# Ledger of designs, part 47: VHH binders against q9y6x5

Target 1, 379 residues: q9y6x5
Amino acid sequence: LPPKLLLVSFDGFRADYLKNYEFPHLQNFIKEGVLVEHVKNVFITKTFPNHYSIVTGLYEESHGIVANSMYDAVTKKHFSDSNDKDPFWWNEAVPIWVTNQLQENRSSAAAMWPGTDVPIHDTISSYFMNYNSSVSFEERLNNITMWLNNSNPPVTFATLYWEEPDASGHKYGPEDKENMSRVLKKIDDLIGDLVQRLKMLGLWENLNVIITSDHGMTQCSQDRLINLDSCIDHSYYTLIDLSPVAAILPKINRTEVYNKLKNCSPHMNVYLKEDIPNRFYYQHNDRIQPIILVADEGWTIVLNESSQKLGDHGYDNSLPSMHPFLAAHGPAFHKGYKHSTINIVDIYPMMCHILGLKPHPNNGTFGHTKCLLVDQWCI

## First folded at step 1 (VHH)

Design e5 (framework vhh_7zox_3)
Fold by ESMFold2-Fast, scan of step 1:
Structure e5 (fold): chain B 379 residues (1-379), chain A 121 residues (1-121)
Amino acid sequence: as target 1 above (379 residues)
Amino acid sequence: DVQLVESGGGLVQPGGSLRLSCVASGFTFRSYGMGWVRQAPGKGLEWVSDISWGGSTGYADSVKGRFAISRDNAKNTLYLQMNRLKPEDTAVYYCAAEYDTGLYSPEFDYAGQGTQVTVSS
């Protein structure tokens, strides 16, 4: 029987939450599976970019989803939540569900994963749900498990996305132990429900399940604000994205805008596009603006206003607070194995291997995930 | 009309047992996480236990190994089996339904009127 894989994301699940809170259901999952303690995500450490990197194995400059808000200088199109279904934004890469469907007559299923309700290279997930945050985890899981059991051609790749603990991380901040404890307990209960449902339907023993996330969360404060209006008048530029990475499109000479910004705050780095650090892999795309501002961890860029967020993400991807984890269980994975770190782009070639798919060219390294897999020799 | 009706409280001696029930109506019971919270005399609300729509359970450290939460989706009923009761378990016990929309979870959308549990010699 063909191998099957369910990829689950809990948005904003910071890796060190596993060490600071109790997760009895997740720990039972890990006991008979594998745990990667840290996943080094891509820059910028935001939801749409990192979710697309997981399923393409590409840096943001290569797959084209470079932020949650974008402007394309060549076509003059704007990207926002209201037009995220324009295939133009997603067509610079081939996500794994498209590859899965185009090789050997297989089906894919999706519950809310970013991009799965968009036709990409004229291919949409075989089964999908249009994005709606009000749809319960139970309903998402019911649809995914129905499609895994009752599809021809067979569903071999399925995705499930959940908005927490990201929403609560923003609202309360990751240092609010009382509120975060309640939120994370609910996530653990959902993991318990997931495992129970798969066991009841006879799926558990033969299904590969990956539980991961796109980024972490760091504590913000009203005492750590960078007021951009004190640096430069808004008439000199168009703002494409604000915080913690500001994307600046100059209305005057680029050097003049740069000179007004470069010494404005000790808690913000200002880069001309060609001077963005190579380690970010965030330079070679028309959707990356001529000037990028990068706030230091826990600092918020504002326009002469207070920020309501007590937690945020988008910061430097070398920061441990920005890292998620990866846990997995199933016939492809060792039991009781712990691994320290992988890159988020490594997940894609590993998933292709599990499914027997030929990966598209990507930035991941299969060797980094070999020790997780039963059919590979770890050196 | 949403209703939660608790019952099963009473006076019991230390070491005794009680079974609390909560009958729910006016919403799709099987799709909600359910829980028990308590308020001891002169204290704030304390979370005791909860159970997800799929049956996964959680317990406060003070009650682990003594209390068992369960649900009967066919009867729209939530239960709390309380064993080896201690004087410090004396409280009003409230049934609550949790609705998780992903944005402001966890919240208790509905709370009942409560049932009094008194543990004394």
Scores: ipSAE 0.000, ipTM 0.272, lowest interface PAE 14.6, mean pLDDT 88

Design e50 (framework vhh_7zox_3)
Fold by ESMFold2-Fast, scan of step 1:
Structure e50 (fold): chain B 379 residues (1-379), chain A 121 residues (1-121)
Amino acid sequence: as target 1 above (379 residues)
Amino acid sequence: DVQLVESGGGLVQPGGSLRLSCVASGFTFRSYGMGWVRQAPGKGLEWVSDISWGGSTGYADSVKGRFAISRDNAKNTLYLQMNRLKPEDTAVYYCATGEYLDSSYEYFQHAGQGTQVTVSS
């Protein structure tokens, strides 16, 4: 029987939620599987970039999804939401479902994972759902499990995406223990339902399941706003993305725009593209704008207005608040093993190994994940 | 056209029991989380209990150990078994379905006028 893998993402699931809230179903999953306590994501710590990094093993500058809102200076195209189905944005990398379909006679299935409803290099996931946030978790899971059991060629790679706890993290902020405890309990219940459904259908013992996330969440405040309009007139630039990483396209001399922004706020770093810290791996792509503003943790960049967001992400990827976790269970994984940290780009080569696929060149290091796997030599 | 029709309320003495029912139509009942919320006279809405599509249950601390939520997917019906009722449980009880609305939030929809539960001697 070919190895099978289900990759599940709960958007915005901050790693330290595991220490501050109770997750009985997730803890039962981890007890007979593995836990990576922190996953160091890629910069910018946003949904679309990090979901694409998980399935390509590439930094954002290499896979081309560099933000949730993008402008390509060469082609003059704009990308502004998750319903953008133009393959142009996704074609700078080969995601794992494409690799899975092309190397052996295998199928892929997808419930809402970013990019899976887009033909990438003329290849779309064999089974997929068009993105619609109104579709329930159960309907997504029902389709995935149906495709895992009833496909020819067989579905060997499946993805499942859920919008929470990100949406509630933005609305309430991660420090709102009352509201977040209710939201996170519902997530844990969905994990319980997932495990029960897989057991009921006879899939549990032979399926590898990874539960992870793209980023964390940090607390914001009406007292921590950076008003961009106080520093620079709108006539000097085009705004491509706003907060907490602003992407600035100058309409006048770049140095003049930079000088107007440089001293705007003590809570924001202003970078010319060439001066973006090398550790971000966020420089070598035409979709990265000439000037990037990076707000300090918990600060929101605004245009002469208040912000309703009590939580946000996109900040420096060295911040623990931006880190998700990874839990996994199945025949490929050890039982009861805990690991401290991996890079989010390491997930791709690990998944390729589990599926027996040759990975495309990537920024991940297989050695970082080998201790999770039963077929690998570890200490 | 989502419809939720609540029934089973009434007058009961303290320590008594009632079973509330909610018949759902206009959506794929089995695929949605369901819950009960209540509103006491002159007060806001209070979450009472919920049940996921897979059967995982949650309860407010005020009702834990006394109330039991359940569902019958074949009949598109949600139940709330209420035991050891207290005067503080007096409220209009509304059936709600959980779904993602707009772009990002799980919202509960109320249908009908609810069912009145009165606990008094």
Scores: ipSAE 0.000, ipTM 0.340, lowest interface PAE 12.5, mean pLDDT 88

Design e6 (framework vhh_7zox_3)
Fold by ESMFold2-Fast, scan of step 1:
Formats: C-alpha cells, sequence, structure tokens
Structure e6 (fold): chain B 379 residues (1-379), chain A 121 residues (1-121)
C-alpha cells in the first residue's frame, strides 16, 4: 500500500487567473484540498527550467536546464526547446521519478512532462510517452490512469503535462478576456474530467494529486519591442537565447560587446555574468552566457523584426504576473486550507516526504509546505 | 524584416515524394529552432516536425519514418523531405520560426506564406 502521487502541470497558468475567471471544477478540488495562491518560480521564468526545478528542488544554475535554448561553453554543445533528448543536458540533477525508481521497488509514469522521455543517470521513467503536442489530454490521462492501476512494480509517482493555457497566452495575451475565458473554461473542464476519471477508477480516495504550473504570462505589444540589431551588429556575438532574456556569447572582446549593449534601451538590463543579481540564483553554471539581457515586463527583444507574440514569460521572477499557483488534494493534504506563497523549489522536498523518499540535496525548504500536510505541525 | 519563403509543394500521387524548402532571411537563422506545421482544408494547425539550433529533431507520429527535417545554416534554409506520401498529408505546409515546446496549437512567433501539398489519385 505505498503512497501515490500524480503531479499535473497546466503550462503558463498565471496565479491571478484564479481571481478573474470562474473555475467550478478547480474550486471543488480546492474546497476538499489545499491552495497555495502564489508559487515563486525560478529565474528564468521559462518552461524547461521551471518544470525541472519542480521535480529536482534546485535553482537553474544547479540543475543545469538554465533556459529553453542553451549553449555549454565547456563541451560546445547546443540545446533548444525542440525536445532535445541528449541526457547531457539533464544529468546535473536527479529528478524525483529517478529517485522514486531507485530507492524503492516502485515505478514512475509520465505523460509528456519535460525530461521524462530522456534517460537521466541511465534511468528513464518506467512508463512514458515521447513528447508530441498533437496527443490529446484524454489520451495522456488514459495512459496515466492505466499505468496507475495496472503496473508491477506499482506506479507511485506519475506526471501529466498539458500545453494550455501557455499556447493561448502567447497567441492572445492574458488581457484578452474573451479568448482567455474560453481557454480557461476548457482547462477547468479537463480538471473535471481528471477528477471524474480518478473517481470512476477507484483511485481518487488514495491518490495525492497536485495541480500546478511552471510560470504565468504577461501582456506584450508591437509597441514594446527592443531591436537588438539597432544596438549591435550580429557579427560581434552568437545569440544563444533571445527573449525576454537574451543570452549573448561574444565573438570579440566581452567588454566591447557589453559597452554596445548596456545603454541601448531603457527597457532592458544588461549584465555581465558576474554582475547578475544574487536573488536570481542564476550565475554558477557554464551554460549561463557571459552577457545576459533582461527585458522589462511586457517588452520583447527582437532582431530587426516585428513580433506576433501578444503574451510572454521569462521575465524577473519577482513579478506576480510570472507566478503560478499550486492546488492539491489527497490523503496527505488538509481539506479547505489556503496558503499564501511558497517557492517552486519547495515542491520537491514536499513530494519526497509524501512518497517516503530521501530527497537529494536541494534548494527547497520543507518547513514552507508543512502547513499543507496532515502529518505535520504548522509551526 | 523577417522573411520565410516556402517552396517545393505541388500535386503528387500516393506513395510519391516531395522536398519542401524554406529560405529564411532577416534574422540569425542558426540561433532558432525551426519547424514545419500544416493545415489541412477545414482543419486546425498540426505540428509536423521541428529541428533545434543544435540539430535535434522531432516528428509527429503521423509522419514518423516517412518525413525527414534538416537545416543548412550556411544557406539559411530549412528542408522537409516527404516520402511515401498519403492522401492524409494533403495540406498547406508552413515554415515556422521559433517553434515552442509545450504548444498544443504549434505556437511560433513567425510563419511563412505556406506551400500547398496535394496527394491525390
Amino acid sequence: as target 1 above (379 residues)
Amino acid sequence: DVQLVESGGGLVQPGGSLRLSCVASGFTFSSYAMGWVRQAPGKGLEWVSDISSGGSTGYADSVKGRFAISRDNAKNTLYLQMNRLKPEDTAVYYCAKDWRYGSTLPYFDYAGQGTQVTVSS
């Protein structure tokens, strides 16, 4: 009878959507569970970095997935957000599904969570789906629930990833109430389907379910563009990542590149790697480039072009618009408890506790999540 | 000015082959993940294939083993080699800049005009 946990991510689900739209199914889930109103994510506030932080409890400089597009200066390898499967990128940390499989006679299952279709430290999720955005939520849910009920050794940790509302947030922007209302209602219906499927299969009462996200979304505009080509000729540098955090690898003297960039726009901050603010925990990794540009909220860095992007993320992690939420239900969690804020790195040690796993060294603080758990004192 | 110019579409019989090309200009091509998305008549956009700046490739299950994506950074050109074409592959094919992992609707910040592929008779 080992404890079981299903971790669900709806990509780009900004925390304040909960206050501005109706979520009857999610509200019923929370009513009998717990809600964390804001989760302070890691910098950069991007999909791959934050999904890996959730399952490792580490800052990006420690787990090595420092952006959706990366360059490793030591090995000269390139990574992009096109579902790269080279284990090299993922091997600087041990995600929870690997720990789950190695510490106990247990299996893990995954429907599309970033990294789960990659062997990490020679261990791949016991059951997984290769990433394919065309696969429906229903098919992902069917596979996860089948694996939760019909596995030996038992699946005790399962993940489910869904691309919305991130895709629509980019396309329409978070201020488009008409389109976002339609998208968010569909997500609430999917949450309703999830709960009903788990009840129908007899899983609901004994399964811990966490619903969370990796980041939020902010409104962008064609009136808020930073043209990098007006600052510097592209022959002077290699661009590793563009917007809203540009990662610059100089082809010439670093100081000359920095001087061309540092006063080019009032709407971005330009940092030499050693000058990146300590609060970002974004400095001590070979995949962090010598110069980093950080655009102000809602500004898009472009290369002599327009942008069709009406929403984006990646911005400063102190911005409330970048914060997701966390909701949870199950035997490990209180019923009807609301908590204000945790750090996204705190999710990992909490999940290890629920599963009875010994966590790897991590940047999370178990004390921050104690009030959510029935077997802990909220002191 | 970002420009993506697709070519290589046309009418082909089932079992035939086509090679699509996309010539990119106005941005640092080698720094972006590139992809192909398609839209069949009366349907939504479907992701077909992508290639990272580092050369890693992904394919939709419907085309896996039949299509091959590649890039030539020196020529700023993206390719899609389409083999053993089926009537179901009939669509307008779009070259896409900055394809995004985690997009249910394949999100990209720029797409070309598209090239029509018709697999018939």
Scores: ipSAE 0.005, ipTM 0.442, lowest interface PAE 9.9, mean pLDDT 90

Design e7 (framework vhh_7zox_3)
Fold by ESMFold2-Fast, scan of step 1:
Structure e7 (fold): chain B 379 residues (1-379), chain A 121 residues (1-121)
Amino acid sequence: as target 1 above (379 residues)
Amino acid sequence: DVQLVESGGGLVQPGGSLRLSCVASGFTFSSYAMGWVRQAPGKGLEWVSDISSGGSTGYADSVKGRFAISRDNAKNTLYLQMNRLKPEDTAVYYCARGYSKWFTGRSFDYAGQGTQVTVSS
């Protein structure tokens, strides 16, 4: 009988929320499963890049989804969260649902995830929902559990994506305890609903469930703004992405644009593409623009304006505020085991192992996650 | 001072059309993705449509083929052309400035005060 895995993402779930708020349902899940306290995500710490890294095991420069907004100078194509359906953007990697369908002739299902409603290498998820933020968690849960229980060939890999607490993190900021407490309580209740539904359908004992996230959240302020218009005129460049990592395409000499930006703010680093720190693994892709600006934690890059945004992410992936967690439960996982840290790219080879799939070449290290697994030697 | 001012809402018969406008000020409009989100009576916020700074568009499945989003960067104005309106389209419609996020429906840093659209006989 093939093993089954449900991968659940709560967008923007900062790891430290687990220590500062009560999650009775999530804590019951963890008590009988495993917890990785911090997941070191990839740079830039944004939704599309990190969700695709989870399912490919690749750094952004390798899988090609290098930002939530991208431009390809050769093809003149633009990518955004509203224009993400061109396979061109996704074809630089092979996500796990494609591997699952092609290697084992099994089905994959998606109650949403970046890329699952796009044919990638001519393969689309066997069952999927087109992305729509108005679809309730309950409807997503109904569809994914129906597909896990009633499909032939069997659904062995399934995804479930939810937009909170990211949306509220941006609106209120992570330091707004009153509003964040309300939002996180609702998420915990949704986790309770998920577990209850899986138990009622007889799926719980034989299903591996991973609950994770793509990034964290940090507090922003009107007092921490970087105004690009104070340093450079719009006629000198095309802006591909703005904040907190700005992607600059020069319309004049690159060195002249760089020199105008270099001393713009003490709270922003300005890099020529070849000078981007090696530790970011954010250099070797044509979709990474010639000049990249990286704001310090909690600083927002703006164009002669204020920002009402009280929380953001995208910052340096070494910052604990940018880190999500990973919790898992099921026949593949130990019970009551806590692990300190893994890299987000390590999730892919672990999932391939659980499903019996041969992973495509990737940047993850299976050894980092083997202690979570009952069938692995760990000392 | 960022401002988004919606107009063009009103009462319309099923099958009718309305065009919503949103005039933006206080920021470089052409550099941002913009969107429309709506809230029907007794329901949460629903993402309707968005448009990138480069003009690429996205639509919720409930409005595909009926609604068209567009922008005029010279006028700092966002539009939503709504055709073949249904009673289910009754909602307050908000103009929103987007983040570079998976969706604009709840990931926006500025929204206007909204304009009421009522579709009834």
Scores: ipSAE 0.000, ipTM 0.236, lowest interface PAE 15.6, mean pLDDT 89

Design e8 (framework vhh_7zox_3)
Fold by ESMFold2-Fast, scan of step 1:
Structure e8 (fold): chain B 379 residues (1-379), chain A 121 residues (1-121)
Amino acid sequence: as target 1 above (379 residues)
Amino acid sequence: DVQLVESGGGLVQPGGSLRLSCVASGFTFSSYAMGWVRQAPGKGLEWVSDISSGGSTGYADSVKGRFAISRDNAKNTLYLQMNRLKPEDTAVYYCATEPRYWGSYTKFDYAGQGTQVTVSS
């Protein structure tokens, strides 16, 4: 009776990969479902910010996960990286699994989705796995499917996160066709495994499944480095985040630090917090630092050193290279429908509709996704 | 390419000492600030110590008075002398260029596999 939804993320799955590589299992999934060719993510185009935007429908300035490394100027707390478990960082929004558990007598399940191993507003996912990158996709899938079949109250919302192709995208760069071909074939095989497992367990026909990602990937190079130490001494500031968006906390006068940085490189924009472009929706949060540096696509900000990264993300969210896709299948979705573009914040109100939940105020627009759904009149 | 090779880790009793070394190549070592960061089991990355090209040093409060960072520019080598070791010092230690406080860097910004230090009886 109650609708069920499984939300799957393959980290760093650039939308253009779908045009340049073969995905037989994903194509079979899409044939009887829907495809959104481009999802315009939120700025900055990083893993933790965008994963939290998917499940809250909010811009980063509103949900508070503004980077993978953060400093809160009011409380003086530091977010040390993706492994920080302090609820403080996550409490500025209510993710969908919390809403699912609080509005209805339902359970949520999670395999590694960012935030699901943290109590948020005193509510943790009913079933979850503590984050550990060494846990296989198969083990994550086994746990999710067990919880979907064997829970009371029933699991109606489940999440599954996988670190590839992001890790390989960083290591090899998206232009390495040989290595990326192998990685993406493995991901397609995992999608095949997921579909087959759901079919064998009798879940496939009645479960709504969304496959999406948080961002894309662009090619980097040792020929495209921006050396901050050439423009400003490190004693003038504390560096909260480095590349491709540097978060600068001045130790001296802010204007003085800004003046030393503003003409540092033709391949980097330097913004005082209040001058950050409105289109980024990256301004109104204490965790956004007084000065933000934004590198041009494919440029890496460094401190008098080389970079090992051949691919990266975090760049301007208007760049197609930063966009993921969304594919979905299930009783809520049309069959064989293609849509051009949605905003990543639009996923949350769509998921709330599918689950029968009242969404918290959010930045998404339900109208952008209604043509994907069988119960909506699409004009 | 920048290459940093750490060594000198191992198993040591509480109260003991270890000296870590890091051999650098692929850049002008004498011109760069250098440092050490560590990751304890189940914890995030923690800045330990740094040393400027001119020899000025900084230390995390947790290690101040016990650890001493030094460099030998002729040998392109960075050192960390670790004294009065505690079980809490158990971690993988990474040699880094320009280490920053807390979470400013990801593991991608540090070369090599690090060196394991285990403080146990």
Scores: ipSAE 0.000, ipTM 0.150, lowest interface PAE 19.3, mean pLDDT 88

Design e9 (framework vhh_7zox_3)
Fold by ESMFold2-Fast, scan of step 1:
Structure e9 (fold): chain B 379 residues (1-379), chain A 121 residues (1-121)
Amino acid sequence: as target 1 above (379 residues)
Amino acid sequence: DVQLVESGGGLVQPGGSLRLSCVASGFTFSSYAMGWVRQAPGKGLEWVSDISSGGSTGYADSVKGRFAISRDNAKNTLYLQMNRLKPEDTAVYYCAKSYLRDTGWYPFDIAGQGTQVTVSS
């Protein structure tokens, strides 16, 4: 039978949480599988961009989901949580569930992964749930396992997304040991439930399971605010995205806007689009605005107000606090192997290999993940 | 190279009218949104009005109903008809070209010296 893969994301699961808290269920999963200790995500280190990079293997400038809030100057379209269903935003790449359905005439299933409730290149996931944060992990798991076990053509690729520990990371901050301990224990219990359900249904031995995340989390403070209004009047620009990466569309002279912003704070960098560092791979897309502000780790950009966020992400992707991990188990993976680091774009070509799919051109390097796989020679 | 030459400013009494003109060269005028921005003494730049390549117009709340922007693509010329002028309209007025081709959400580059409008005394 064709190989099967379930991709699970716990939003905002910082890699070093694994060293600072107890995860008995996740550790049992890893003992019989593989662990990648750090995954270097793409810039900007936000939910929608990184979830789309996982399933396309592309940098944000290439797949077109460049932020959680976007503006396209050519078409005058705005992207926000309320209009993420417009295929326009998602059509600059081909996610793996589309390739899975088109190359092998197989089915895909999705519980809440970003983009899976949108027709992309006229193809929507065969089975999916419309995004609703109120739907429990249990209900998402019940649907995914039903579809994995009871579909024709067979579901060979399935995704499952959960909003924690990101929501609690924002609310309490990652340094709140008491609250984060409670949240992370609950997540470990959900991992235990996942494994138990798959065993009970006879899926465990023949299913490849990847557990990963899109980014980490860093501690913020009311003492680390950058007040944009103190440096520039709002009549000079339109704000497309605010913090910690501000996307600035000047209404008037771009050079004058840049000059007012460039010395606004010692705790942010101000870039004209053409001067954005090459290492970010965040330049060649019409949805990237003419001026980008990048706050230093733990600093929040505000408009003459306080911030309620005690934790945030979106910062420089070289920061370890922004990095998630990856754990995997199944017939494709070694047992008890630990690997140090991969790039988040490397996940896509690895998944294509496991499923026997021809990957679309991508920014990942298969060689970076081959040591995880039983059918590959590790160099 | 892009050139924008503003004219038509001057001294006018409150309630009066002026028509500003901007002659553009060095780019395909019909393919860009154009606008007017102003700077009052001791204050920052303020967007006043814009017009897309297709003729759609926008206005700041402070001038809506009093000012009318228009363009003549055959003459590469942008206009601002200013009616019922107020002392608060006193400023240097700059012609601005969007740096995005065609229509866009109008970020503007000013390239000219501007034209002074003074609503007296």
Scores: ipSAE 0.000, ipTM 0.140, lowest interface PAE 18.4, mean pLDDT 89

Design f1 (framework vhh_8dlx_2)
Fold by ESMFold2-Fast, scan of step 1:
Structure f1 (fold): chain B 379 residues (1-379), chain A 121 residues (1-121)
Amino acid sequence: as target 1 above (379 residues)
Amino acid sequence: EVQLVESGGGVVQPGRSLRLSCAASGFTFSSYAMHWVRQAPGKGLEWIGNIYHSGSTFYNPSLKSLVTISRDDSTNTLYLQMNSLRAEDTAIYYCARDRWGYTSKLPFDYWGKGTLVTVSS
């Protein structure tokens, strides 16, 4: 039987939650599998960009999903994660479910992973659910396990996405131990349900399962606001994205807009596109705007208003608060192995190896994940 | 401390319907997934299905069209509705609480004593 992989994402699962809260079901999963304590995500540390990086192995400038809100200067199209199913936004890369379906004549299945309800290079996931936040985790899991159990061609790659703990992280902030402990306990119970169902269906012994996330979360405050309206008048620019990374499209001379912004707050960095730090790999794409503002950790950019967010993400990807974790179990993985750090772009070539697929050119390094795998030598 | 007590079994004619109940006590019933399992005379255990704390159900594909599992968290009661009963449905029916076990492929930690269902004319 061909190897099978289920990739599960809990949105906004900050890596250090594992040390500050109890996860009996996740801990049992890790005991018989592997744990990567920190995954260094791509910049910007947002949901759509990082979910697409996981499945393509590419930096945002290369795969084209550079933010949750985008503007393409060449075509003059606008993107919002709420409404947009235009394949244009997704077609700068080939995600693993497309590779899986085209190389091996196998099926893919998806429960709500970003991009899976969109045809990309004329290929859509063989089985998928249109995005609907109202659909329960249990219903998503039921569909995925049904598709994994009896499909022809066989489903060899499946994805499952869940919106928590991100939604609660925004609402309560990650430092609210009472509310976050309740939310994280519920997530641990869902992980318990996942493994229970896979065992009951006879899938557990032969299925590779990866549990990961796209980013972390940091505490915000009404005392840490940057009012953009105090820096520059709305008539001089179009705002493409606001916080904590603002994407500015000038309506006047770019240098004049830059000069109005560059000294406005000691708590944000202002970059002309060509001056964005190389370490971000966030420069070479038409959807990256001429001026980018990057707020310091825990600071929120606003337009003469208060913010309702007690937690946020999107900040510098070197910040540990922005890092998720990766846990995995299955025949491809060692048992009881802990690894310190990988890059989020490394997940894609590892998954291609597990599935026997030839990866498209990517920014990941297979060597970084070799120690996780039973069929590889670790130095 | 943890107790599961099945009821509703008995002799029933082929083609009839029967509803079994399981009364749970000694734990927070609403927090656990619950299972129904049966054992026919001289045979092994056969898993029927489960119900999650959310109310979502998952069934043995061989039995899906013949059974419905439900729960009432206000009374700590689990139900198994069986339709179109056949002689081969003659078995002791057990209620079981979900258990996460690393040494076992079965996710059950507590079982009731069972209730006998006999399907005969």
Scores: ipSAE 0.000, ipTM 0.193, lowest interface PAE 15.0, mean pLDDT 88

